# Ledger of designs, part 16: VHH binders against Inositol-pentakisphosphate 2-kinase (IPK1)

Target 1, 281 residues: Inositol-pentakisphosphate 2-kinase (IPK1), of Saccharomyces cerevisiae (q06667)
Amino acid sequence: MQVIGRGGANILIDYGDPTWLWRCCIRWPDLLSSNNSYTIKNISYIKDYVEPLLHGLLCPMYLIDVDIEAIRPILSDFILNLDDKVVKVIKIKNLTNNTSNLILNNHFLKSYCSQNLQTVILELKPKWLYYDTDYCRNCTHNAFKGRGTKYCYNQLLMNPAHLELIFGECNIFPVKFKDAMHEYLRNDNNIFKILYDLQKKLTKNTTPISDIKSINDVNDEHLLLMTLRDVTCFIEWNSAENALHVNIIDVDLKPKEKWTHWTKTYSQLTSSQKIYHTSNK
Short names: E, the ipSAE of ESMFold2; O, the ipSAE of OpenDDE; V2, 0.75 times the mean of E and O plus 0.25 times the DockQ between their complexes.

## First folded at step 7 (VHH; framework vhh_enristomig)

Design v6 (from c8 with D30S D31S P109Y; at its last look DockQ between E and O 0.16; V2 from the best seeds 0.00; counts 0 for: pae E 8.2 > 2, grease 30.5 > 24.2, placed apart)
Fold by ESMFold2, look of step 7:
Structure v6 (fold): chain B 281 residues (1-281), chain A 120 residues (1-120)
Amino acid sequence: as target 1 above (281 residues)
Amino acid sequence: EVQLLESGGGEVQPGGSLRLSCAASGFTFSSYAISWYRQAPGKQREWVSTITSGGDTNYAESVKGRFTISRDNAKNTLYLQMSSLRAEDTAVYYCARLGYSYGYEWFDYWGQGTLVTVKP
């Protein structure tokens, strides 16, 4: 049993099952019970508000109870007082597969391909597919950070040829996979269109970030919008089916306290060199 | 705790061969893809080769046809057979356990490295 990853206020635990991982909240280092309470709240949020929006694309998340004695050696490094007999753990699918090589790794795309070309996996972070500014938020933010990316996920919706820019750094991908991706993007039910429409609807129903002046201006719909701007998408293709399997992860409830980060970033971008391109606003 | 320990580095003549080993412990070796990386002095670390848990292999273009990655799951050992070595292959070689980003900061596990020097 070992910790294999740490993101934000959570850890991922490999407990010896090749199919599943345990995901534990460690955000509150003083009390296990505080982390358990958040985990219950987070799962309820995901089940009640996120899962229905994603049309079955969300990887299933299962709340389970783990005996504290099974996990104490791990958690004692992160939580001072293990004041419950159970740990509320989210069991999630282990998406680390057994057959794929990491081919491309950058800020917004990881791609994997098996040596025999039977499987391709894309791990994507689409970020802001819809933006309410005249400039492209993704591209402007990347330029502000000094990133030399040649592609933008918003442009996949506007110009299918944009896939060639995404694939141009890797020449290993099978023609059938590339064809499947082009066909997928022409389908109105592709994940990019789904996320775009959700972000657009939520943006229209929330306070513009320029108008957020206190934590009280942040409502539940704004938290949901920020969740959907930070998801990770897995697109898996295999040659036997010649079909794409798409899953979404990373849908945790955002803390309202992040509003100061969001408004700071907005201010930084409004004073920076802006990147413009065609979009469907 | 996770440990990766490389061995087999040394000095060779151009055109020569070496076999690197990486002994793994502290995790279920057979369930993970394992990779070789290298870092020449003053340069960024670069990917060399990966072998998946299922035995599929992939190589950087610069080493394809000259290097062969393999694994022995019974011995928890990763190998890199290097042949037709060139001056540009001079580097510290690392084995690493990397995986998918799951939206988390993965604990990347790296060995201490083994030096390969190809004589001028």
Scores: ipSAE 0.013, ipTM 0.346, lowest interface PAE 8.2, mean pLDDT 82
Fold by OpenDDE, look of step 7:
Structure v6 (fold): chain B 281 residues (1-281), chain A 120 residues (1-120)
Amino acid sequence: as target 1 above (281 residues)
Amino acid sequence: EVQLLESGGGEVQPGGSLRLSCAASGFTFSSYAISWYRQAPGKQREWVSTITSGGDTNYAESVKGRFTISRDNAKNTLYLQMSSLRAEDTAVYYCARLGYSYGYEWFDYWGQGTLVTVKP
């Protein structure tokens, strides 16, 4: 058993099953019970609000109880007080099990492949696909953060040829894979379009995030919108089927307390250099 | 087998400079972010700097303006140019590969370290 990944809110644990991983919340480093409570709420949230919207696309996952003694050696490095006898863990399917090589690695794009290139996986963070400003929210934020990102997922909605910028100068990708991706982008039911439409709908149905002034102003639509703005998409291609399979992860419930961060970010971007999407073709 | 091997450590006077190297093998070096860490005597290991596969760099506040991280992908080598060295920079310096698994980052491989001693 070992930790194989760490994020700000979660760790990923290989517990010896090639098909499944343990995803453990560490959002509250002081107390296990706080993380457990959140995990329960999170699973409920995903079931009640996210699953209906993204049905069939969510990565297989479910809640389990892990005895603290089984995971204590790992968890003690991340959580100070292990005050529960059980750890609430999300058992999640290992989507990269059949890959061994990392071939692309950017903030919002990673790519994996098998040794023989029979399997290619794109890991994508589309972020704010829909925005109601005259500038691109993603591009502007990237610039603000000093990222050298040369592509925008929003452009894929209008110009499939933009995919070439996503691939960059990488010549490892099989031609059949690229062709499959181009075809996929021409489909109105591709994951980018789905997310765009959902984000748009939610944006239109709720008050702007920028208008939130207290935790009491945060509603369920806000939370769901911010979830959909932060999902990770896995697109898997295999040469045998020459088909694409999509899985979505990181559909977690955002704490309402994060509204201060959201509004802060908004304020920062309003004063930053604006990157207009049309200039980033 | 993945291997990281640090070199270039030694003794230097305050205000001096050193250049550390980390030789990587056993993986596609250009695809990974690589980091420098250091551990002073009696202290916990601390992050120093990271360079991404794309060449972006980040530094701890304590070394900003003094240290420069770089990489040569053709040579599979990571570098740390240290200048204006201080006594508090004395430590064993480690290079570490930032791996990725299922969307999460993790330092999965470490070198054995190289000792840097800053003293008059």
Scores: ipSAE 0.259, ipTM 0.616, lowest interface PAE 1.1, mean pLDDT 92
ESMFold2 (binder alone), look of step 7: mean pLDDT 82; pTM 0.822

## First folded at step 8 (VHH; framework vhh_enristomig)

Design w1 (from u3 with D30S T101V P109S; at its last look DockQ between E and O 0.62; V2 from the best seeds 0.00; counts 0 for: pae E 9.5 > 2, grease 27.7 > 24.2, SAP .729 > .668)
Fold by ESMFold2, look of step 8:
Structure w1 (fold): chain B 281 residues (1-281), chain A 120 residues (1-120)
Amino acid sequence: as target 1 above (281 residues)
Amino acid sequence: EVQLLESGGGEVQPGGSLRLSCAASGFTFSDYAISWYRQAPGKQREWVSTITSGGDTNYAESVKGRFTISRDNAKNTLYLQMSSLRAEDTAVYYCARLGYVYGYEPFDSWGQGTLVTVKP
């Protein structure tokens, strides 16, 4: 049993099953019980609020109980006080791919390709596809941070030819893959359009960030909106099928305490140099 | 299991050159893509370059034309040749084996890092 991956708040554990992994929350390093309580709340949130919006795109996940003694050697490296007899763990499908290698990594895009070019995987974070400001929030935020990203996922919605800019000078992608991506982007039910429409609907029904003055102003719809602004999308192409398989991860419930970060960022951007796009809206 | 050890960092004047090395063990080096990352003071870690198991290379725009990644599979060693160095290149440089793990960074896949300082 070993940890094979770590995100910001979770670890992935290989427990000897080739099909499944355990995802274990370590967000609160002081107490296991805090992480267990969150995991229960999080899976309920995902099933009740997120999964219905993303039907068929969300990777399967199941809540299970693991005896603390079976996992203690691993968790003691991440959590100070193992104050519960059981660990609440999310069982997820094993997507480990040792034959697909990272070939492009540009802040919000990672590209992986098998050595024989039969498989291409895009790991991407579209972020704010919809925003009610006159400036592009993604591009303005990237400029504020001094990032060198020259593409915007919102621009893919307006012009699929923007895809070439996202790939940049990388010339190893198969023509069939590029053609499949262009065809996918022409379809109105692509993942970028789905996320755009969801973000748009939630923005219209959610208190603006400028109006949030305390944790009590953070409602469930705002948490859901911020979840959808931070998802990771995986687009996998396989040449044998010449088809795209699209999955979404990182749909976890945001802590309400994050509101102070959101309002700080909002204020910084409204005072900064803004980046504008031509709008067809 | 997996071990990655960077070396070759140091101080250099603007316009200068350095060659970084990364010694790998605990896995079949020739089967994996290996990457360089860097972290400047006060910033998040950023990707620099990747070389695939087949030898194809890719670079971040900020280093393209100045940095060259290479590998020696017989010695299980990854290299980064840096030239035309600028103040912006000052950072701790890390090598990493990054497989596809559900969008998570592989645990313990990072080396200890080697500091590159480009003096003003």
Scores: ipSAE 0.011, ipTM 0.351, lowest interface PAE 9.5, mean pLDDT 82
Fold by OpenDDE, look of step 8:
Structure w1 (fold): chain B 281 residues (1-281), chain A 120 residues (1-120)
Amino acid sequence: as target 1 above (281 residues)
Amino acid sequence: EVQLLESGGGEVQPGGSLRLSCAASGFTFSDYAISWYRQAPGKQREWVSTITSGGDTNYAESVKGRFTISRDNAKNTLYLQMSSLRAEDTAVYYCARLGYVYGYEPFDSWGQGTLVTVKP
């Protein structure tokens, strides 16, 4: 058993099953019970509000109880007070089980492949596909942060040729995979379009996040919108099937307390160099 | 236990060349893709290059044409040949066996790094 990945809010644990991973919340480093409480709320939120919106594309995941003694050696490094006898863990499907080669890794995109390149997986973070500004939020933010991303996921929705900017980052993508992706993007039911429409709908149906002045101003639509703005998409291609399969993860409930961060980021972007679309083609 | 140990770092003039090595142990080296990362002062760690178990290579745009990743499976060693070095290449370079990342930063697959300084 080992930690194989760490985020600000969660860790991923390989507990010895190639098909499944444990996702454990460590958002509150002081107290296990706080993390447990959140995890229960989070999984309920995901199942009740997020899953129905994603057209069955949610990554398989469910809540389990793990005995503290089984996981204590790991959690003791992340949580100070292990005050519960059970750890609430999200058992989540290992989406890269059939791949072991990370061949591309940047801020918005990772790619995995099998040893024989018969399976290719894109791990994508499209972020803010819909925005209500005249400039692209993601492109502007990337520029502000000095990131070298050369493509815009929003523009990808408008121009399939934009996909070549993504493919240009890796010279070993199979042609059949590229073709499949081009075809997929022409489908109006592709995951980017789905997310775009959802983000748009929620944005139009609630007050701007930039207008939030206190935690009391944060509503359920805000939370859901911010969830959908931060999802991770896995697109798997298999040469035998020559088909694409999509799974969505990172659909967690955002703490309302993060509103300060959201508004701060907005303020920073409004004062920075505006980028309408990042494009080299 | 997976262990990675980088070496070969040092100071070099702009336009110069340097070869980094990464010694791997604790796993079947030939079965895994291995990557180079680097972290410049005040910047986030960034991906540099990957070589798959099958020998396929990929590079960050910033190093394409200048860096070459290779591996010797018999020696369980990863290499990074750097040429036409620039000041912006100054960083601590890390090798990593990256498995399932899943949107998270790998926790257990990093070496200690080796410092490369490009300075006149």
Scores: ipSAE 0.032, ipTM 0.378, lowest interface PAE 3.5, mean pLDDT 88
ESMFold2 (binder alone), look of step 8: mean pLDDT 81; pTM 0.811

Design w2 (from u3 with D30S Y100F T101I P109S; at its last look DockQ between E and O 0.56; V2 from the best seeds 0.00; counts 0 for: pae E 4.2 > 2, grease 28.8 > 24.2, SAP .799 > .668)
Fold by OpenDDE, look of step 8:
Structure w2 (fold): chain B 281 residues (1-281), chain A 120 residues (1-120)
Amino acid sequence: as target 1 above (281 residues)
Amino acid sequence: EVQLLESGGGEVQPGGSLRLSCAASGFTFSDYAISWYRQAPGKQREWVSTITSGGDTNYAESVKGRFTISRDNAKNTLYLQMSSLRAEDTAVYYCARLGFIYGYEPFDSWGQGTLVTVKP
């Protein structure tokens, strides 16, 4: 058993099953019970609000109880007070199980492949596909952060040729995979379009996040919107099937306390150089 | 335990060449893709190149045509041949075993790094 990945809010644990991983919340480093409480709430949130919107596309995951003694050696490095006998863990499917090679890794895109290139996986962070500004939120943010991203996920919705900017980042992609992706983007039911429409709907049905002045102003639509703006999409291609399969992860409930961060980011972007679209082609 | 140890860094003039090495231990080296990353002062760590377990290679746009990644499985060693070096290549270079990270930063896949300085 080992920690194989760490984020700001969670760790991933390989507990010896190639098909499944443990995702453990460490958002509150002081107290295990706080993390447990959140995890329960989070799973409920995902099942009640996110799953219905992304039906069939959500990565298989479910809540389990792990005995503290089984995981204590790991958690003691991340949580100060292990005050519960059980750790609430999200058992999540390992979507990269059939691949062993990370071949591309940047801020918004990762790619995995099998040794024989018969399986290719894109791990995508499309972020803000819909925005209500005249400038692209992500492109502007990337510029502001000094990131060198050359493509815009929003533009993929408008121009399939934009996909070439993504493919240009990796010379290992099989032609058949590229063709499949081009075809997929022409489908109105592709995951980017789905997310775009959902984000648009939520945006139109609630007050602007920029208008939030206190934690009390944060509503369920805000939370859901911010979840959908920050999902990770896995697109798997297999040469035998020549088909694409999509799974979505990182659909966690955002803490309401993050509203300050959201508004701050908005303020920063409004004062930054506006990027309408990042495009080389 | 997975261990990666980079070496070969140093100071070089613009246009010069340098070869980095990464010694790997604690895992079956030949079964894993291995990558180079770099972090310049004040900047975020960025991906440079990957060589798969099958020997396929990929490069960041900024280093294409100038850098060559290779591996010697018998020696459990990863290499990065750098040529036509530029000032902007100045960074600490890290070797990384690329496991499944699932959007998270790998916890045990990084070496300590080796410094490359490109200066006149």
Scores: ipSAE 0.311, ipTM 0.674, lowest interface PAE 1.5, mean pLDDT 90
Fold by ESMFold2, look of step 8:
Structure w2 (fold): chain B 281 residues (1-281), chain A 120 residues (1-120)
Amino acid sequence: as target 1 above (281 residues)
Amino acid sequence: EVQLLESGGGEVQPGGSLRLSCAASGFTFSDYAISWYRQAPGKQREWVSTITSGGDTNYAESVKGRFTISRDNAKNTLYLQMSSLRAEDTAVYYCARLGFIYGYEPFDSWGQGTLVTVKP
């Protein structure tokens, strides 16, 4: 078995099953028990609060116990004290595809194609599709960061022709894939509309970031809103089916302590050059 | 074992040119898209360019028109021709083979990097 990928707080482990991977939390490098405790809370949060909002879009996740002795050689590189006899692991579907390679990376948009162009995968982070400011949060944040991003996921909702900016000057995408994407966006059940509506509803039901003064002001609805603002979407097209498969990942529970980073970013954007465009409030 | 070795970095005057190379081994180079990334001190790693196995190219807006990515599949080598260099191009440049892994960074698919410094 081996680690095949690392994110901010997790590693992906190939344990010899072609269909499934182990997703293991390593966020707390001192104690295995801390990572186990979080993993239990996280899967419960996902099943109880996220999955009902995103049913059909969230890949199956299963909490399992792995004997520490089976995984110790791997985890000892990431966690100092393996102070539990089991590791709480999330078993996830293996969606890796070594024949589809990265061809475009624009911060919140990555594109992958197979060599024969039979498969296209878009990895998208729509971020703030809905926002409670008079300026566009996505565009303003991108400008503040000095990014040259020309697309806006909020504007995609108003005009499907905005897809050309999502595709960019990348001319390798098959016409059938582009046509499938246009058809997808005409459907009210597309992932951008779904996330927009969820963010809008939660924003109206939560305290604005400007009013958060302590960790006690952070409630569960605000954590859920911030989860939905940070999801990753995968849109996979396969020429044999000529169909789109859409999945969402990165739905993990946010620590309440991140409120300081959220308020800091809010303050930075308030004092920065703002980007305005027509939007639904 | 997959290995990627960058070379060709160095110091150059503003407006100058450099050619970076990335020697690949441990996989069938011609089957994969390969990318260049860069990281300036104190900054996050930034995508620069990708070339597909079929030779199609894509560029970050900050380098479009100034950088050219290419590959020689017979030599298992990736290149980045950099021209009209600016101070903001100063960074460690990495080549990477990045497959689709749930948005995770592939473990052990990065090179060690080569430093490019554009003098004031």
Scores: ipSAE 0.155, ipTM 0.586, lowest interface PAE 4.2, mean pLDDT 85
ESMFold2 (binder alone), look of step 8: mean pLDDT 81; pTM 0.807

Design w3 (from u3 with D30S D56S P109S; at its last look DockQ between E and O 0.09; V2 from the best seeds 0.00; counts 0 for: pae E 6.9 > 2, grease 25.1 > 24.2, placed apart)
Fold by OpenDDE, look of step 8:
Structure w3 (fold): chain B 281 residues (1-281), chain A 120 residues (1-120)
Amino acid sequence: as target 1 above (281 residues)
Amino acid sequence: EVQLLESGGGEVQPGGSLRLSCAASGFTFSDYAISWYRQAPGKQREWVSTITSGGSTNYAESVKGRFTISRDNAKNTLYLQMSSLRAEDTAVYYCARLGYTYGYEPFDSWGQGTLVTVKP
């Protein structure tokens, strides 16, 4: 049993099943029960609000109870007070199980492949696909952070040729995979377009996040919008089917308390150099 | 690049004290929880202690009351004050940063370790 990944709020645990992983919340490092309570709420949120929007695209996942004694050696490093007898864990499908090589690793893009390149997976963090500003939120933020990203996910919505900036990062992508991706981006039902439309709709139907002044100003649309701005998309291609399959993870409920961070980020970006699109020289 | 460098190890008698340091660079030290691990000869690596970015601390039962983890964010340095040392505390001690990333990629960072030997 080992930790194979960590986000700000969660860890991924390989517990010995090649098909499934444990996703454990560690957002509250001081108390296990707080994380458990959130996880329950989170699963409910995903079921009630996220799944209806992204039906058929969510990664298989469900809530389970794990005995604290089975996971204590790992959690002791992340959570100070293990005050419950069980840990609420999201059992999530291992989407990279059929791959063994990490062939590309950028801030918002990772790619995995099998040894024989029969399977290729893109792990994408498209972030803010829709924005109300004249500058690209993602590109501006990336520039502000000095991340050096050379492409813009938003541009993928308009120009499939923009994919070449992504593919240029790695020279071993199969031609058939690249062709499939180009075709996929021309489909109005591709995941980027879906997320873009959802983000746009939610943005138009609620007050700007930048206008939030207290926790009481945070509404359900804000929460859902921030969820959709932070999803991770997995696109899998296999040579046998020559088809693309999409799975979405990281669709978690954001704590309302995060509004301070959201508004701070907005404030920072207002004073930073504005980038319309990274692909623009 | 992320770098962690342990120091302060050495030989000490049972009941003695020793202070380990871990110098960190290549990342915003204050944003990360940092942990101490140790590995005795022929044994598996085991967790010793963690200090969160906020300063909260946790300890393995085997070292609780004897070891104290602390950090100096201004110096990008992690410490482990060890007291009442026992023979069973003999091990290579590692500091580790638990990174942040998306997806399934491993992202833990480890130092090279510093040897602590407790013997008469």
Scores: ipSAE 0.034, ipTM 0.391, lowest interface PAE 3.0, mean pLDDT 89
Fold by ESMFold2, look of step 8:
Structure w3 (fold): chain B 281 residues (1-281), chain A 120 residues (1-120)
Amino acid sequence: as target 1 above (281 residues)
Amino acid sequence: EVQLLESGGGEVQPGGSLRLSCAASGFTFSDYAISWYRQAPGKQREWVSTITSGGSTNYAESVKGRFTISRDNAKNTLYLQMSSLRAEDTAVYYCARLGYTYGYEPFDSWGQGTLVTVKP
């Protein structure tokens, strides 16, 4: 049993099963019980709110109890007080590929390839695919942060030729992969269109960020909208199948206290230089 | 048993050149893509360049046109030829064979690296 990966608030544990991994929350380094409490709340949120919207795209996840004694050697390095006899972990499908390596990492896109380019993986964060401002929220935010505006997921949604910016950054991509991506983006059921439609529907049913004045203005639908604006999409292509497999991750529940960050960012963008492009309204 | 050992770092003036080497052992080097990463003081580690087993290359925007990655499969060695060096290239450089871990950072995969210092 060993840790094979670490994110911002979670570790991935290989416990000897080739099909599954344990995803364990370590966000609160003082108490195991704090991490357990969040994990229970988070999986309930995912099952009740996220899974129905993203069926078939969301990686399978299951809450399980693990005896503390089985995992203590690992967790004692991350959590000071192991104050519970069980650890709440999320069992997730093992999508790791130890023979694939990072081949492109610009701010918006990571790409990985396997030996001999038989597998290509794109890691994408589309962010705000729908917004009701007259400026592009994604591009304006990137310009405000000094990140440049070379990539625009809204333009990718509207025009597959926007992929040329990605391909110009990386000469490794096989022709069949490029063709598969162009065909995928022409399909109305692609992940960008799905996320756009979900964000549009939720935006019309929630209070605009400009009108949020206290934590009491933040409801569950706001949290869901902000979750969908922060997902990560993985698109995997395998040359043998010549087909795309799409998964979504990073669907964790947002704390309501984040509203102050959301309103602050909104105010900053309102006063900044705005980026405009053709609307997909 | 798998080892990737970096060398070739040192001090250089702006506009200068260095060649870094990465000696590989404990695996069939020619079968794997290998990457260079770097970490400047107080910053997160960043990807620099990758070369695939078939010889295809790609680069971070900040180094494109200035750095060249190459490999010698007969010697089990990866190289990074750096030219037109700038102060912002000052960092510890790492060679790594990193698997895909579902968007997470691989745990305990990094060696000691080799320091490149570009005088301001």
Scores: ipSAE 0.026, ipTM 0.506, lowest interface PAE 6.9, mean pLDDT 84
ESMFold2 (binder alone), look of step 8: mean pLDDT 81; pTM 0.806

